VH-VL binders against MLP-like protein 328 (MLP328). Designs and how they scored, part 5

Target 1, 151 residues: MLP-like protein 328 (MLP328), of Arabidopsis thaliana (Mouse-ear cress) (q9zvf3)
Amino acid sequence: MATSGTYVTEVPLKGSAEKHYKRWRSENHLFPDAIGHHIQGVTIHDGEWDSHGAIKIWNYTCDGKPEVFKERREIDDENMAVTFRGLEGHVMEQLKVYDVIFQFIQKSPDDIICKITMIWEKQNDDMPEPSNYMKFVKSLAADMDDHVLKA

## First folded at step 4 (VH-VL; framework fv_remtolumab_arm2)

Design n03 (from r16 with heavy chain G100S)
Fold by ESMFold2-Fast, scan of step 4:
Structure n03 (fold): chain C 151 residues (1-151), chain A 119 residues (1-119), chain B 107 residues (1-107)
Amino acid sequence: as target 1 above (151 residues)
Amino acid sequence: EVQLVQSGAEVKKPGSSVKVSCKASGGTFSSYAIGWVRQAPGQGLEWMGGIIPIFGTADYAQKFQGRVTITADESTTTAYMELSGLTSDDTAVYYCARESDYWYGMDVWGQGTTVTVSS
Amino acid sequence: EIVLTQSPDFQSVTPKEKVTITCRASQSIGSSLHWYQQKPDQPPKLLIKYASQSFSGVPSRFSGSGSGTDFTLTINGLEAEDAGTYYCHQSSSLPYTFGPGTKVDIK
């Protein structure tokens, strides 16, 4: 089993790329309301809701287990992408590198996707690959679509 | 059921320091935020700072930065708040509070520790 | 830091009346606002989490609403045991902050 790797997936979306990008980029404060079954809270540790380099703390439930995650985000407006750089939390007990990129791409009026790239490296060989976390972030993007579409 | 039990009341002289403990029993300790909130006699609630034990680092309100130290010991499931340079303005009830496994607000509170600063 | 203000400061009401308490934030906090009840010589107790979600065991007469900067706690049919001070609290950004409190007394 590999000690590091990169996962890539595409989530089809019905809501606009611009609305989804705005939600992930600038409106994380809406996540507990939108997808409260996954995300119970999000708090700014440093910066603003829409600032490059902001540090946020997420309280969430993954596979029935409550967890906490601290990340620093990087905003790329040209590519409509937001990168979450893992700093601390349950994920970081298992991984020493955990970077997740959410990119919103509109290929045509009816062909919109969220491309998720997860770059990871395990703390040690005994750790499982983070396929459960990839499944989790994929579900966040998919479930957010319902809230974005009707808002 | 999770409970937070705090250390007993303290009477301190001006210029000294006080260290209050908050022992968690039942439930998970390491991943839940433990905050410290004080309340001066007849006044409202004031957040001093907090720690998520698994992070190992604490965050503080600007007003207390440099005077307060918040720590946690995962092996004894105990959080601590140490406040130095005490003055009469620090006379208050000090509470520890934690977000439970629901991660919504502070739903579990300690009973409070009265700290009186007098000569 | 985010500043929370509450109104009214004090309210004295007859049993069974409707009580409305307002909390305003100096900037948008989404739905990251929680309501607590505190009785004399007791720690605060969580009533409403994330603006509108009732905490377990809280009587149905308590409800919360609002988003962004304006939030309301409603007690629909005040009971004698509801006398106390009510605080709002934001968890949108560090440092966490509380409102100054609203004291509710019963005639």
Scores: ipSAE 0.039, ipTM 0.675, lowest interface PAE 6.8, mean pLDDT 88

Design n05 (from r16 with heavy chain D101Y)
Fold by ESMFold2-Fast, scan of step 4:
Structure n05 (fold): chain C 151 residues (1-151), chain A 119 residues (1-119), chain B 107 residues (1-107)
Amino acid sequence: as target 1 above (151 residues)
Amino acid sequence: EVQLVQSGAEVKKPGSSVKVSCKASGGTFSSYAIGWVRQAPGQGLEWMGGIIPIFGTADYAQKFQGRVTITADESTTTAYMELSGLTSDDTAVYYCAREGYYWYGMDVWGQGTTVTVSS
Amino acid sequence: EIVLTQSPDFQSVTPKEKVTITCRASQSIGSSLHWYQQKPDQPPKLLIKYASQSFSGVPSRFSGSGSGTDFTLTINGLEAEDAGTYYCHQSSSLPYTFGPGTKVDIK
């Protein structure tokens, strides 16, 4: 069983990479309305909705269990990427490193890829690998697709 | 189902400290946010700070930075708010309130603790 | 910090009238606005969460609307038991803040 690793997946989505990136970069306040079955709330701890280094607190349901997560985000406009660096929460009881990068790549006029990279390190060898969290963040991107397309 | 029960009224002298408790029963304690809100006689509501016990670190309104300490004890499912350097301006009812993570604002409130500061 | 303002400060209304209370935020807060009712010597009670979602057990005459910076609480067909002070509260950004309150009295 590995103690650290990197997961990578690609989620095919519709529409504009720019619109999807904007949602993840600047409009997290829309997540509870768009995908309320996953995300029940999000609050700014420090910064603004669209600022590099903003710290946010998320209330969400993963595998039927309510959890909280605190993260600091990094914005990379050149690559249309947003990184969520884990600070505190249920995930961080299991992991001491949890960084998730969402990158939006235009493939055709109506099709994009959301490339999700998860960099993780366990608190100790007895903790499970975070494959359930990878499945969760993949579902966030996929379920957001319809809401972004309508906007 | 979920209830918050606060400690009793306190009468304090200027310059002293007060520590109010808020015991939670029912539901999960560690991942629910517990906020502290005060209300001076005849005045509105003022948020002082809050804690999500699993984070272990509290957040405070700037007005109370350096005077307020909010903590949580998971073994007794109790949150605490300690306010130091008391003045007569701190005379108020102090409430604890739970912020639910199922689409709630502050959905459960304690009964309130009256703190009177007088010389 | 985000400042919330409420209007009116006070209103005295007759039973069965429609009551409208507004809350304005100093910056956009999406739908992270909640409404509370407080009666004398009691803690506040949550009425509406996230701008428009009725909290469990709250009478259907209470409704909320709005997004961004402008929000409204409506009581459609005021009842005698609705006398109290109404507060809005934002959870978009720390520190959390409350509006100054609107007192509703029944005549």
Scores: ipSAE 0.095, ipTM 0.709, lowest interface PAE 6.0, mean pLDDT 88

Design n06 (from r16 with heavy chain Y102W W103R)
Fold by ESMFold2-Fast, scan of step 4:
Structure n06 (fold): chain C 151 residues (1-151), chain A 119 residues (1-119), chain B 107 residues (1-107)
Amino acid sequence: as target 1 above (151 residues)
Amino acid sequence: EVQLVQSGAEVKKPGSSVKVSCKASGGTFSSYAIGWVRQAPGQGLEWMGGIIPIFGTADYAQKFQGRVTITADESTTTAYMELSGLTSDDTAVYYCAREGDWRYGMDVWGQGTTVTVSS
Amino acid sequence: EIVLTQSPDFQSVTPKEKVTITCRASQSIGSSLHWYQQKPDQPPKLLIKYASQSFSGVPSRFSGSGSGTDFTLTINGLEAEDAGTYYCHQSSSLPYTFGPGTKVDIK
C-alpha cells in the first residue's frame, strides 16, 4: 500500500521536440482548441503564458467528469522540460503532492519522445493511487501530436 | 436546468456595506466558477471577481481589492458578494453569473440586484 | 489587465442587413473570447463562446470569428429582435474583462 510514488511513462510523438516543448511551455492557450475533448479551458491566474512560475487554472474532463486544477509551472529550457506543480483542485483532494514533468527528447529528425514523470503523495492511506491521472496526462500528450505536427 | 436567483434590491447610505446572495439550483455547484459583474446606470459590464467553490478562495479585480469579499456556501449552494465602503459610484445592478461546461463563457446569469447608494 | 476595445460604439441598421462588430484585445488571448447580447432591463445572454462556437439555441445568423487579438461578431440578416447592446469578454487571464459594448438599434 504505497502512500507516495513516482510514475514514469514515454509517449512516442512525431516531428520536432522544439515545437512540442513550445506548445507545453508557452502556448497553453491553444490547448482547448487542439484537444477540447480533454481540456475545455485554461486561464492565467498569475504571470504570463511563457513565464517561469506562472499560475494557471485548467478546466478539463477526466473519466467523464469535469474537474478544475490550479498549478504553478516551472520551466527548464536546458532539458526541454516543463513541470506542473499542483496547488488546488479535484486532484489535490486526493493528493497533497502532485508534480508532473513533461520532457521532450528528439530521437530522430521526425520522431520524439515525451517523457512524463508524475511525483505524487496521497492525502491519506485510503485514497487511490493516481493511475487514472497518469493515463489522462499521457492522453493529452498523445492527442496533441497531430496539432503540433500540422503547424 | 441551472438557475441563479439573487436577493432583492437594496438602498444603502454612503460608507455602509451591502451583501448580495446568489442561490444556485440544478447542476453542479462545487466545480463551476461563479462570477460577479456589475453595471452602473447606462454603463457597460464590469467584472468584480469570482469564486470556484472547491478552491475555497476568491479572485478579485484590482479596483475592488480590499472592499469586496466573495464567498460560497456549498451546503446551501449559495454564493455571496459583500461590498464595503459604499459611495454613489457603487450604484449599479449587480449580477452573479456561472461559467458552464468551462468553454461556454458565462452561460447562466442571475436576474440582477439593484443597489442604490443615496448620495 | 487585458483591455478590450469594441467598434463601432453604435450602429443603426435596417432589418436584414449584415452587422459586423469588432473586438480587439491589448494582448493575445488565443480563442478565449465570448460574445453577449443584453436587452434593456435584462441580464446579458451568451451568444458565442470561445471565439466561434455558437451557444445552444442561438440563431444561426449569429457567428463569431478571430483569434489572438482581433475578433468579430457577425449578424447576417439582422432581425427586429436583435436590437440590444453587444459585449465581448475575455477569459484568458484574471482579472476577466469586458469590452465597452456596441449598441445596435433597428431603423
Scores: ipSAE 0.234, ipTM 0.762, lowest interface PAE 4.8, mean pLDDT 89

Design n09 (from r16 with heavy chain E99Y)
Fold by ESMFold2-Fast, scan of step 4:
Structure n09 (fold): chain C 151 residues (1-151), chain A 119 residues (1-119), chain B 107 residues (1-107)
Amino acid sequence: as target 1 above (151 residues)
Amino acid sequence: EVQLVQSGAEVKKPGSSVKVSCKASGGTFSSYAIGWVRQAPGQGLEWMGGIIPIFGTADYAQKFQGRVTITADESTTTAYMELSGLTSDDTAVYYCARYGDYWYGMDVWGQGTTVTVSS
Amino acid sequence: EIVLTQSPDFQSVTPKEKVTITCRASQSIGSSLHWYQQKPDQPPKLLIKYASQSFSGVPSRFSGSGSGTDFTLTINGLEAEDAGTYYCHQSSSLPYTFGPGTKVDIK
């Protein structure tokens, strides 16, 4: 049973990489309106909505369970990527490292993806691997697409 | 259904401290925020701070930083607000409130605790 | 910190009239704006969450609208029991803040 690992997946998108990146980078306050069945709230703990190093708190439903998550984000405009570094919350009871990178890539005019990389390390051997959280963040990226198309 | 029950009224001298308790029953305690809001006589609502018990650390409004301490005890499902360096300007009703299921506003409120600061 | 401004400060209304209260935020808060009613010597009660979603058990005469920086609470056909002070509250950014309140009285 692995104690640490890296998961990678690609989510196909219809909306532009630029609009998706803007949403994840600068407009997290729109998430409850866009994907309220997943994300019920988000608030700034420190920094601004578009700040490198901002700390945000998320209220969300994962596998039918309400959870909270506190993260510090890193912005990489050159690569159109936002990294969420896990600090506290339900996920962090299971994991001592939880870093999720969302990168928005336009491979061709009709081939746009969100590449999600999850770097994780368990608190101890009894904890499950975070495949449920990978499924969750993949669903966030996929379901956001409909709202980005309207923006 | 969640209920919040606060400790009783307090009369305090200037320069002292007060610690108000807020006991939660029903629902999940550890993952929902408990906020503290005060209201001076004839005045509006003022947010003081809040805590999500599972995080273990509290957040405060700038006006109260250094004077307020908000804590939570998951074993007794009780949140606390301690305010130090009391002056007559701290005479108010102090409320605890839960930030609803899924963080959509404060849906459950305690009955309030009157704190009077007088010499 | 995000500053909320409410208008009007005070309104005296005849029963069955429409009441409109506005709340403006100093910066965009999306839809993270909630409305509360407070009656004398009682704790506040949640009416509207996330700008436009009615809280459970709240009469249908109460409605909310708006996004970004401009928000409105409407009471369509004021009843005597609606006398009280109405507060907007943002949960977009810590520290959270309340508007100064709008007092609604019955003529």
Scores: ipSAE 0.189, ipTM 0.732, lowest interface PAE 4.5, mean pLDDT 89

Design n10 (from r16 with heavy chain E99W W103R)
Fold by ESMFold2-Fast, scan of step 4:
Structure n10 (fold): chain C 151 residues (1-151), chain A 119 residues (1-119), chain B 107 residues (1-107)
Amino acid sequence: as target 1 above (151 residues)
Amino acid sequence: EVQLVQSGAEVKKPGSSVKVSCKASGGTFSSYAIGWVRQAPGQGLEWMGGIIPIFGTADYAQKFQGRVTITADESTTTAYMELSGLTSDDTAVYYCARWGDYRYGMDVWGQGTTVTVSS
Amino acid sequence: EIVLTQSPDFQSVTPKEKVTITCRASQSIGSSLHWYQQKPDQPPKLLIKYASQSFSGVPSRFSGSGSGTDFTLTINGLEAEDAGTYYCHQSSSLPYTFGPGTKVDIK
């Protein structure tokens, strides 16, 4: 019986919800240049940069360790959300379910957030909870804000 | 410091198969992509396919699809490329090469394996 | 698939001259273009990664520039040891294709 859970956090943003959503939705090719200390590469495995159901491979550094992650994405324009569904990689050795939703919301004038929801299920009870991965994706959203503002 | 060491030269008959190995030492094996590139005598470089060992899934160039199989064994840190249905057009030097980052090129190369296909 | 073309196909130059090699992609590849040097009977060696970033230990006379579809490798002050074939290579999308190569000789 594997354990499971859902993490939710909010990252305050200075850049517009629309610019951030566009970056995460359609412009992943800019990530290595924007936040290269986290993301070293991203490649299309199937589909296109802006297509619903595209499969991408990410090379990144998490807690000082190089890792790779393969995901299939779902685009929800109505809610300004992109879901990354984990398929393969280091994280998937620990988890059999790893779905991360990034939603961009303007809560009030000048109050803009990225709401991150991580739905996870461990491979088995011996695996640690993915709190380090939650911290990692939170840092991606926060550090991207500076690049969106400068672009 | 990271090295890729390939198996030795092979002479094969038309219609047979060849399996070339590429052993990695030093550094991280599971998360680096290993690609296979061939070069026919006097010709340029041709990408055949690659694998990220931890995924266990390989990608192939269309012209080799159905004839090439790329695999990896994490316990021995060795990648393999098997090419079947050999013809004289498959006479080439076969290289394995590593990407740490798909965007930043192949930074470590094996020494090459000469495969000669003759009747 | 993305097709890369290189020019010139061959160049013979005197020592210390500037050498320019161009690579053109059939569609935009951003900055995902890399340059390799290959000497006879040796595997290729990475020189420039991601269009313009020098790989570790590569002499400063080698530089790369460009983005999108047009890229250039420059050797500023060719040395005898630089004779070889130079290949561009894209990693933007599968299959990861190479250019046909440019042979650089001295004299």
Scores: ipSAE 0.006, ipTM 0.602, lowest interface PAE 9.0, mean pLDDT 87

Design n11 (from r16 with heavy chain E99L)
Fold by ESMFold2-Fast, scan of step 4:
Structure n11 (fold): chain C 151 residues (1-151), chain A 119 residues (1-119), chain B 107 residues (1-107)
Amino acid sequence: as target 1 above (151 residues)
Amino acid sequence: EVQLVQSGAEVKKPGSSVKVSCKASGGTFSSYAIGWVRQAPGQGLEWMGGIIPIFGTADYAQKFQGRVTITADESTTTAYMELSGLTSDDTAVYYCARLGDYWYGMDVWGQGTTVTVSS
Amino acid sequence: EIVLTQSPDFQSVTPKEKVTITCRASQSIGSSLHWYQQKPDQPPKLLIKYASQSFSGVPSRFSGSGSGTDFTLTINGLEAEDAGTYYCHQSSSLPYTFGPGTKVDIK
């Protein structure tokens, strides 16, 4: 159907928006320990763990399938948002644009939301829409919740 | 239960090149990095570079930049390491290794290929 | 590049004693450090991944700890089959690098 689109979802999480933002912004090296059933490895290809414009390579399992993903990230401290811009990997076989924004918004002293915006464009009309990847990134945010609370 | 099987020992003259193969069987080939590590006699392990087959682009340690070429053929599930401009300092055992089942640790190793460079 | 250093270079140990090997990184690598055992004329074998996670089939006497720049591999109750050279390896950034190795002999 659609060849491009934007998905938006809100994931309710507990605790501090600042702690969740820090995990996604600066502490990706903790992801395999925290959510190893989803993320098996993360390596810096260029930059630092907390650098605007850093390029990282992820090894992960999506729908029972091992995949790799290379991305460049953009940091927006004012809005507590991190954008992952897809460069290479399994996702990019399906999509020529894959940008995922994670924004952390405090709603009450103990409750936050992670607002996930996925901007996508398919390689061609025969490719499926990336609803499976939206489900995957939602599960990353949700499953990280307990580990951020312990930190 | 992935296995990596490397090509046999080579004896080469200075100035020549060598191409070592590493055939993977079992498991997933395309999404895992294959790295190349060498070990000179009595010395430690030295990273040369690696490739994630789906990217098709290799990354090399600076020491070997310009002399090493790492490639992968997904249709035969085989990785290759070619080293040119050989000198006696290149005499070593060359290993291929998968960079983790799902992680960047090297969990599966080839048996090693001895390369001897002598005049 | 990230430089890894190991200590000690060599250790000779009586069976059942505790062995501690340290690995220090020139900059923070989080938990992206792995430990290998190599026996003569064999390729290395993965023991511990991501600083503290035991690889499948590895005896429980092997354990790892640490984060950031300082890491340790512990063998609690060394067995005769544990003689070999132990290497640390970082996967935090390219190029990947190895420590120089620690040789463990049995008395």
Scores: ipSAE 0.007, ipTM 0.595, lowest interface PAE 9.2, mean pLDDT 87

Design n12 (from r16 with heavy chain Y104F)
Fold by ESMFold2-Fast, scan of step 4:
Structure n12 (fold): chain C 151 residues (1-151), chain A 119 residues (1-119), chain B 107 residues (1-107)
Amino acid sequence: as target 1 above (151 residues)
Amino acid sequence: EVQLVQSGAEVKKPGSSVKVSCKASGGTFSSYAIGWVRQAPGQGLEWMGGIIPIFGTADYAQKFQGRVTITADESTTTAYMELSGLTSDDTAVYYCAREGDYWFGMDVWGQGTTVTVSS
Amino acid sequence: EIVLTQSPDFQSVTPKEKVTITCRASQSIGSSLHWYQQKPDQPPKLLIKYASQSFSGVPSRFSGSGSGTDFTLTINGLEAEDAGTYYCHQSSSLPYTFGPGTKVDIK
């Protein structure tokens, strides 16, 4: 059975690609206020809120379970993409590779999307595929849209 | 929900080390930070470091790098803070405190452990 | 590291008086600021989390406000039991840091 894979999804957005990119790139400190039902806290472990290679720790609730996640982010301004590379946390008990790319694309004036790519590899064959985590990050992008629109 | 109980008072000689324990009960142990904060007599609060047990590695304030070791044992739900190279400047009350879930700062504190360094 | 400063460092006030304590951060910390009360020979007690959210069981006379670099803790109608030292604490960036404290005495 598949022990690794790549999930891809597109989340339609109403807020501008630029505002969404700025939120995910530089303003993670606003996430608990914007989507507190998902994200309860975020702390800089190393670097700054807007630096390439910053390491952050997230407190969040996924499927009714409180979890923590430590990631190193990579910023790609040319493609309006932020990559979150998993380092430690509950997800990493299940996966030894967990990289999530959020790319903000404006296809037309009324067609703006967040393209989410999840690259994963299981710790072992008995672990489930991370479809629940894909659903979770998709919900983060969708729910953030309302907050971005009023900003 | 969560309670933190610390080990008892210690009197140590200069140059020795001290290891303080902090046993957690209730709540989720692995997922949330346990920090260590000290307070010298008549002084303010000073963050020393902390650990989120599931990560396995601790983070330290620069002042204590190389002298402090913070660990956690998930099987006994106990966090530890070991401070080496003790001097009289290390005489203080040492607190463990838990960063709560759901938007809390350090919402649960241990009772404190008095460490006295004297010759 | 992020440095927190508090003002005033000391104040002596009459019962029922309004007390205002300010905490300033050396750089923006969003809303990741928490307020604690410490009474003699006791561990600190959380009063306000994330700048303005009252912790469970804390009297309504305590309130917090602010964002970015400037934060305020207000006690509306000081009671005798409120005598103690008040500390701000930031959780925006490691290492975490505390303000130097504000001591509140009652006349």
Scores: ipSAE 0.207, ipTM 0.744, lowest interface PAE 5.0, mean pLDDT 88

Design n13 (from r16 with heavy chain G105A)
Fold by ESMFold2-Fast, scan of step 4:
Structure n13 (fold): chain C 151 residues (1-151), chain A 119 residues (1-119), chain B 107 residues (1-107)
Amino acid sequence: as target 1 above (151 residues)
Amino acid sequence: EVQLVQSGAEVKKPGSSVKVSCKASGGTFSSYAIGWVRQAPGQGLEWMGGIIPIFGTADYAQKFQGRVTITADESTTTAYMELSGLTSDDTAVYYCAREGDYWYAMDVWGQGTTVTVSS
Amino acid sequence: EIVLTQSPDFQSVTPKEKVTITCRASQSIGSSLHWYQQKPDQPPKLLIKYASQSFSGVPSRFSGSGSGTDFTLTINGLEAEDAGTYYCHQSSSLPYTFGPGTKVDIK
């Protein structure tokens, strides 16, 4: 019913917040290897793998459909957070604002949470809310857990 | 079952422009990338640029920036590559290629368009 | 831009022999490396995608391996129909780039 909103969820993960943050901040090139059932490819459009403001193109499968997404990222080392600002792609036909923040918080020596905040605004009232995209990004964080533990 | 069919061979004068078409059939045209790759006689493959039609904007290799324009028309499911300021160094076979169902590789190629630049 | 180098430039081999072609990237590209075969007057044909995944319909004698900067295409038991030029291609970073090619001829 809403035309804009903010979703927040917490994903419990194992190990080090620093290692998980590094994966999302600097090592996106490892995603197709780690979670190839979700992410089939990622390409740098502008910048480097670890640069603030880098623009990347993602090829992924969401709800059984191949999609493409172009984003500009913002790095916040103080809060161990990476923001993905949506620029173009299938998601952006539905939404005119799509910003996803992944923040990594150490809770104990072996347990962390990934706090995911999705800020969204629909293109128009006829578009669905992006709850399926929230499920998708939550699954990326959860499925990455085992791969990061091995690193 | 995506197929790419390109326009026919062209002979052009130095300083002119050429526009090559690549018509796609099968699949969802807006949802995959189309790249352009050229090959000079006896030489290797050179990526020129590509377009993902849903973005509406193209990306180019630096060597061709300012001379190449890549576009897509979803109504006719056709991609185009226009190269201006032609010289003899532009004599080549020009290929369009789909960058895969999930954009993992160039899995479907057009038959190629020979462009000859001569005075 | 990422530069790809291939070795050897040229190989002339006896039928049924094992052929190994190497592709090296100027910086890490993960597994975003693809292999193509091109025969005279034909467009390239995809063989291996993402370093090691065989493309549909490609004979099992073709295999790929590697990650990061070092990649290998292997033809285990070269057939006469395998004569051609082999190219590697990276999709890790725009602009996409190709290796210079390795020509494989049969003795």
Scores: ipSAE 0.271, ipTM 0.773, lowest interface PAE 4.7, mean pLDDT 89

Design n14 (from r16 with heavy chain G105Y)
Fold by ESMFold2-Fast, scan of step 4:
Structure n14 (fold): chain C 151 residues (1-151), chain A 119 residues (1-119), chain B 107 residues (1-107)
Amino acid sequence: as target 1 above (151 residues)
Amino acid sequence: EVQLVQSGAEVKKPGSSVKVSCKASGGTFSSYAIGWVRQAPGQGLEWMGGIIPIFGTADYAQKFQGRVTITADESTTTAYMELSGLTSDDTAVYYCAREGDYWYYMDVWGQGTTVTVSS
Amino acid sequence: EIVLTQSPDFQSVTPKEKVTITCRASQSIGSSLHWYQQKPDQPPKLLIKYASQSFSGVPSRFSGSGSGTDFTLTINGLEAEDAGTYYCHQSSSLPYTFGPGTKVDIK
């Protein structure tokens, strides 16, 4: 059983990498409307919706359980990537490092990949690995696809 | 089903501090934010700050930063708001409120605690 | 800090009339706006959450609409029990802020 690790997955999505990146980079306020079965709310703690280093608080349902998560985001426009660095919340009771990178890559005129990289380290050896959280963030990207395509 | 019960009215001298308690019953305590909102006589509502018990720190409105301390005790399911450096401008009813779905709308309110600062 | 303004400050209304209260935000807040009713010597009560979603047990005569910076609370057929002060509240950004309130009285 590993104490730390890195998970990587690729989620195939439709349309423009630019539109998907914009949603994750600058338009988190649209998430509860788009995927309210996963994300019930999001609030700016510090910064703006589109600023590098903004701190946001999310309330969401993971495996039928309501949770809260506070993160600081980093924007990388050159690579069309947004990094969410975990600060506080239910996830951080299990992990002392939780960094999730969402990168949007155009593969063809109508098809993109959202590459999700999760870097994690457990609070202690008895904690479970965060495979459940990887499944959750993968589902966020997948379920957002239809909403971004229609916008 | 969730109830918030606050401590009783206080009369304080200028320059002193006051600590108001808010005991939660029913529901989950650790994951729900408890906010503090005050209302001066004849005035509107003013958010002071809030805490989610599982977070390491509380958040405060800029006006109260340095004077207000919000804490939570999970063993007694009680939140506290302590305000220092009291002046007559701090005479108000102080409410605690549970922020539904973590951090958002305030769906359950305490009965209020009247704090009077004598001048 | 996001500033909320409300209009009108005060409204005196004949029973059964329609009441419209407006809340305007200094910057876009999406749909993160909530409406409360407060009666004298009582804590506020939640009426509408996320601009347009009625809270449990709230009479159907109350409705909310709007997004971005402009929001409206409508009472369609004011009843005597509806006299009170109405506040909007934004949860888009910390610190949370409230509007100054609109007092509704019955003639």
Scores: ipSAE 0.037, ipTM 0.682, lowest interface PAE 7.6, mean pLDDT 88

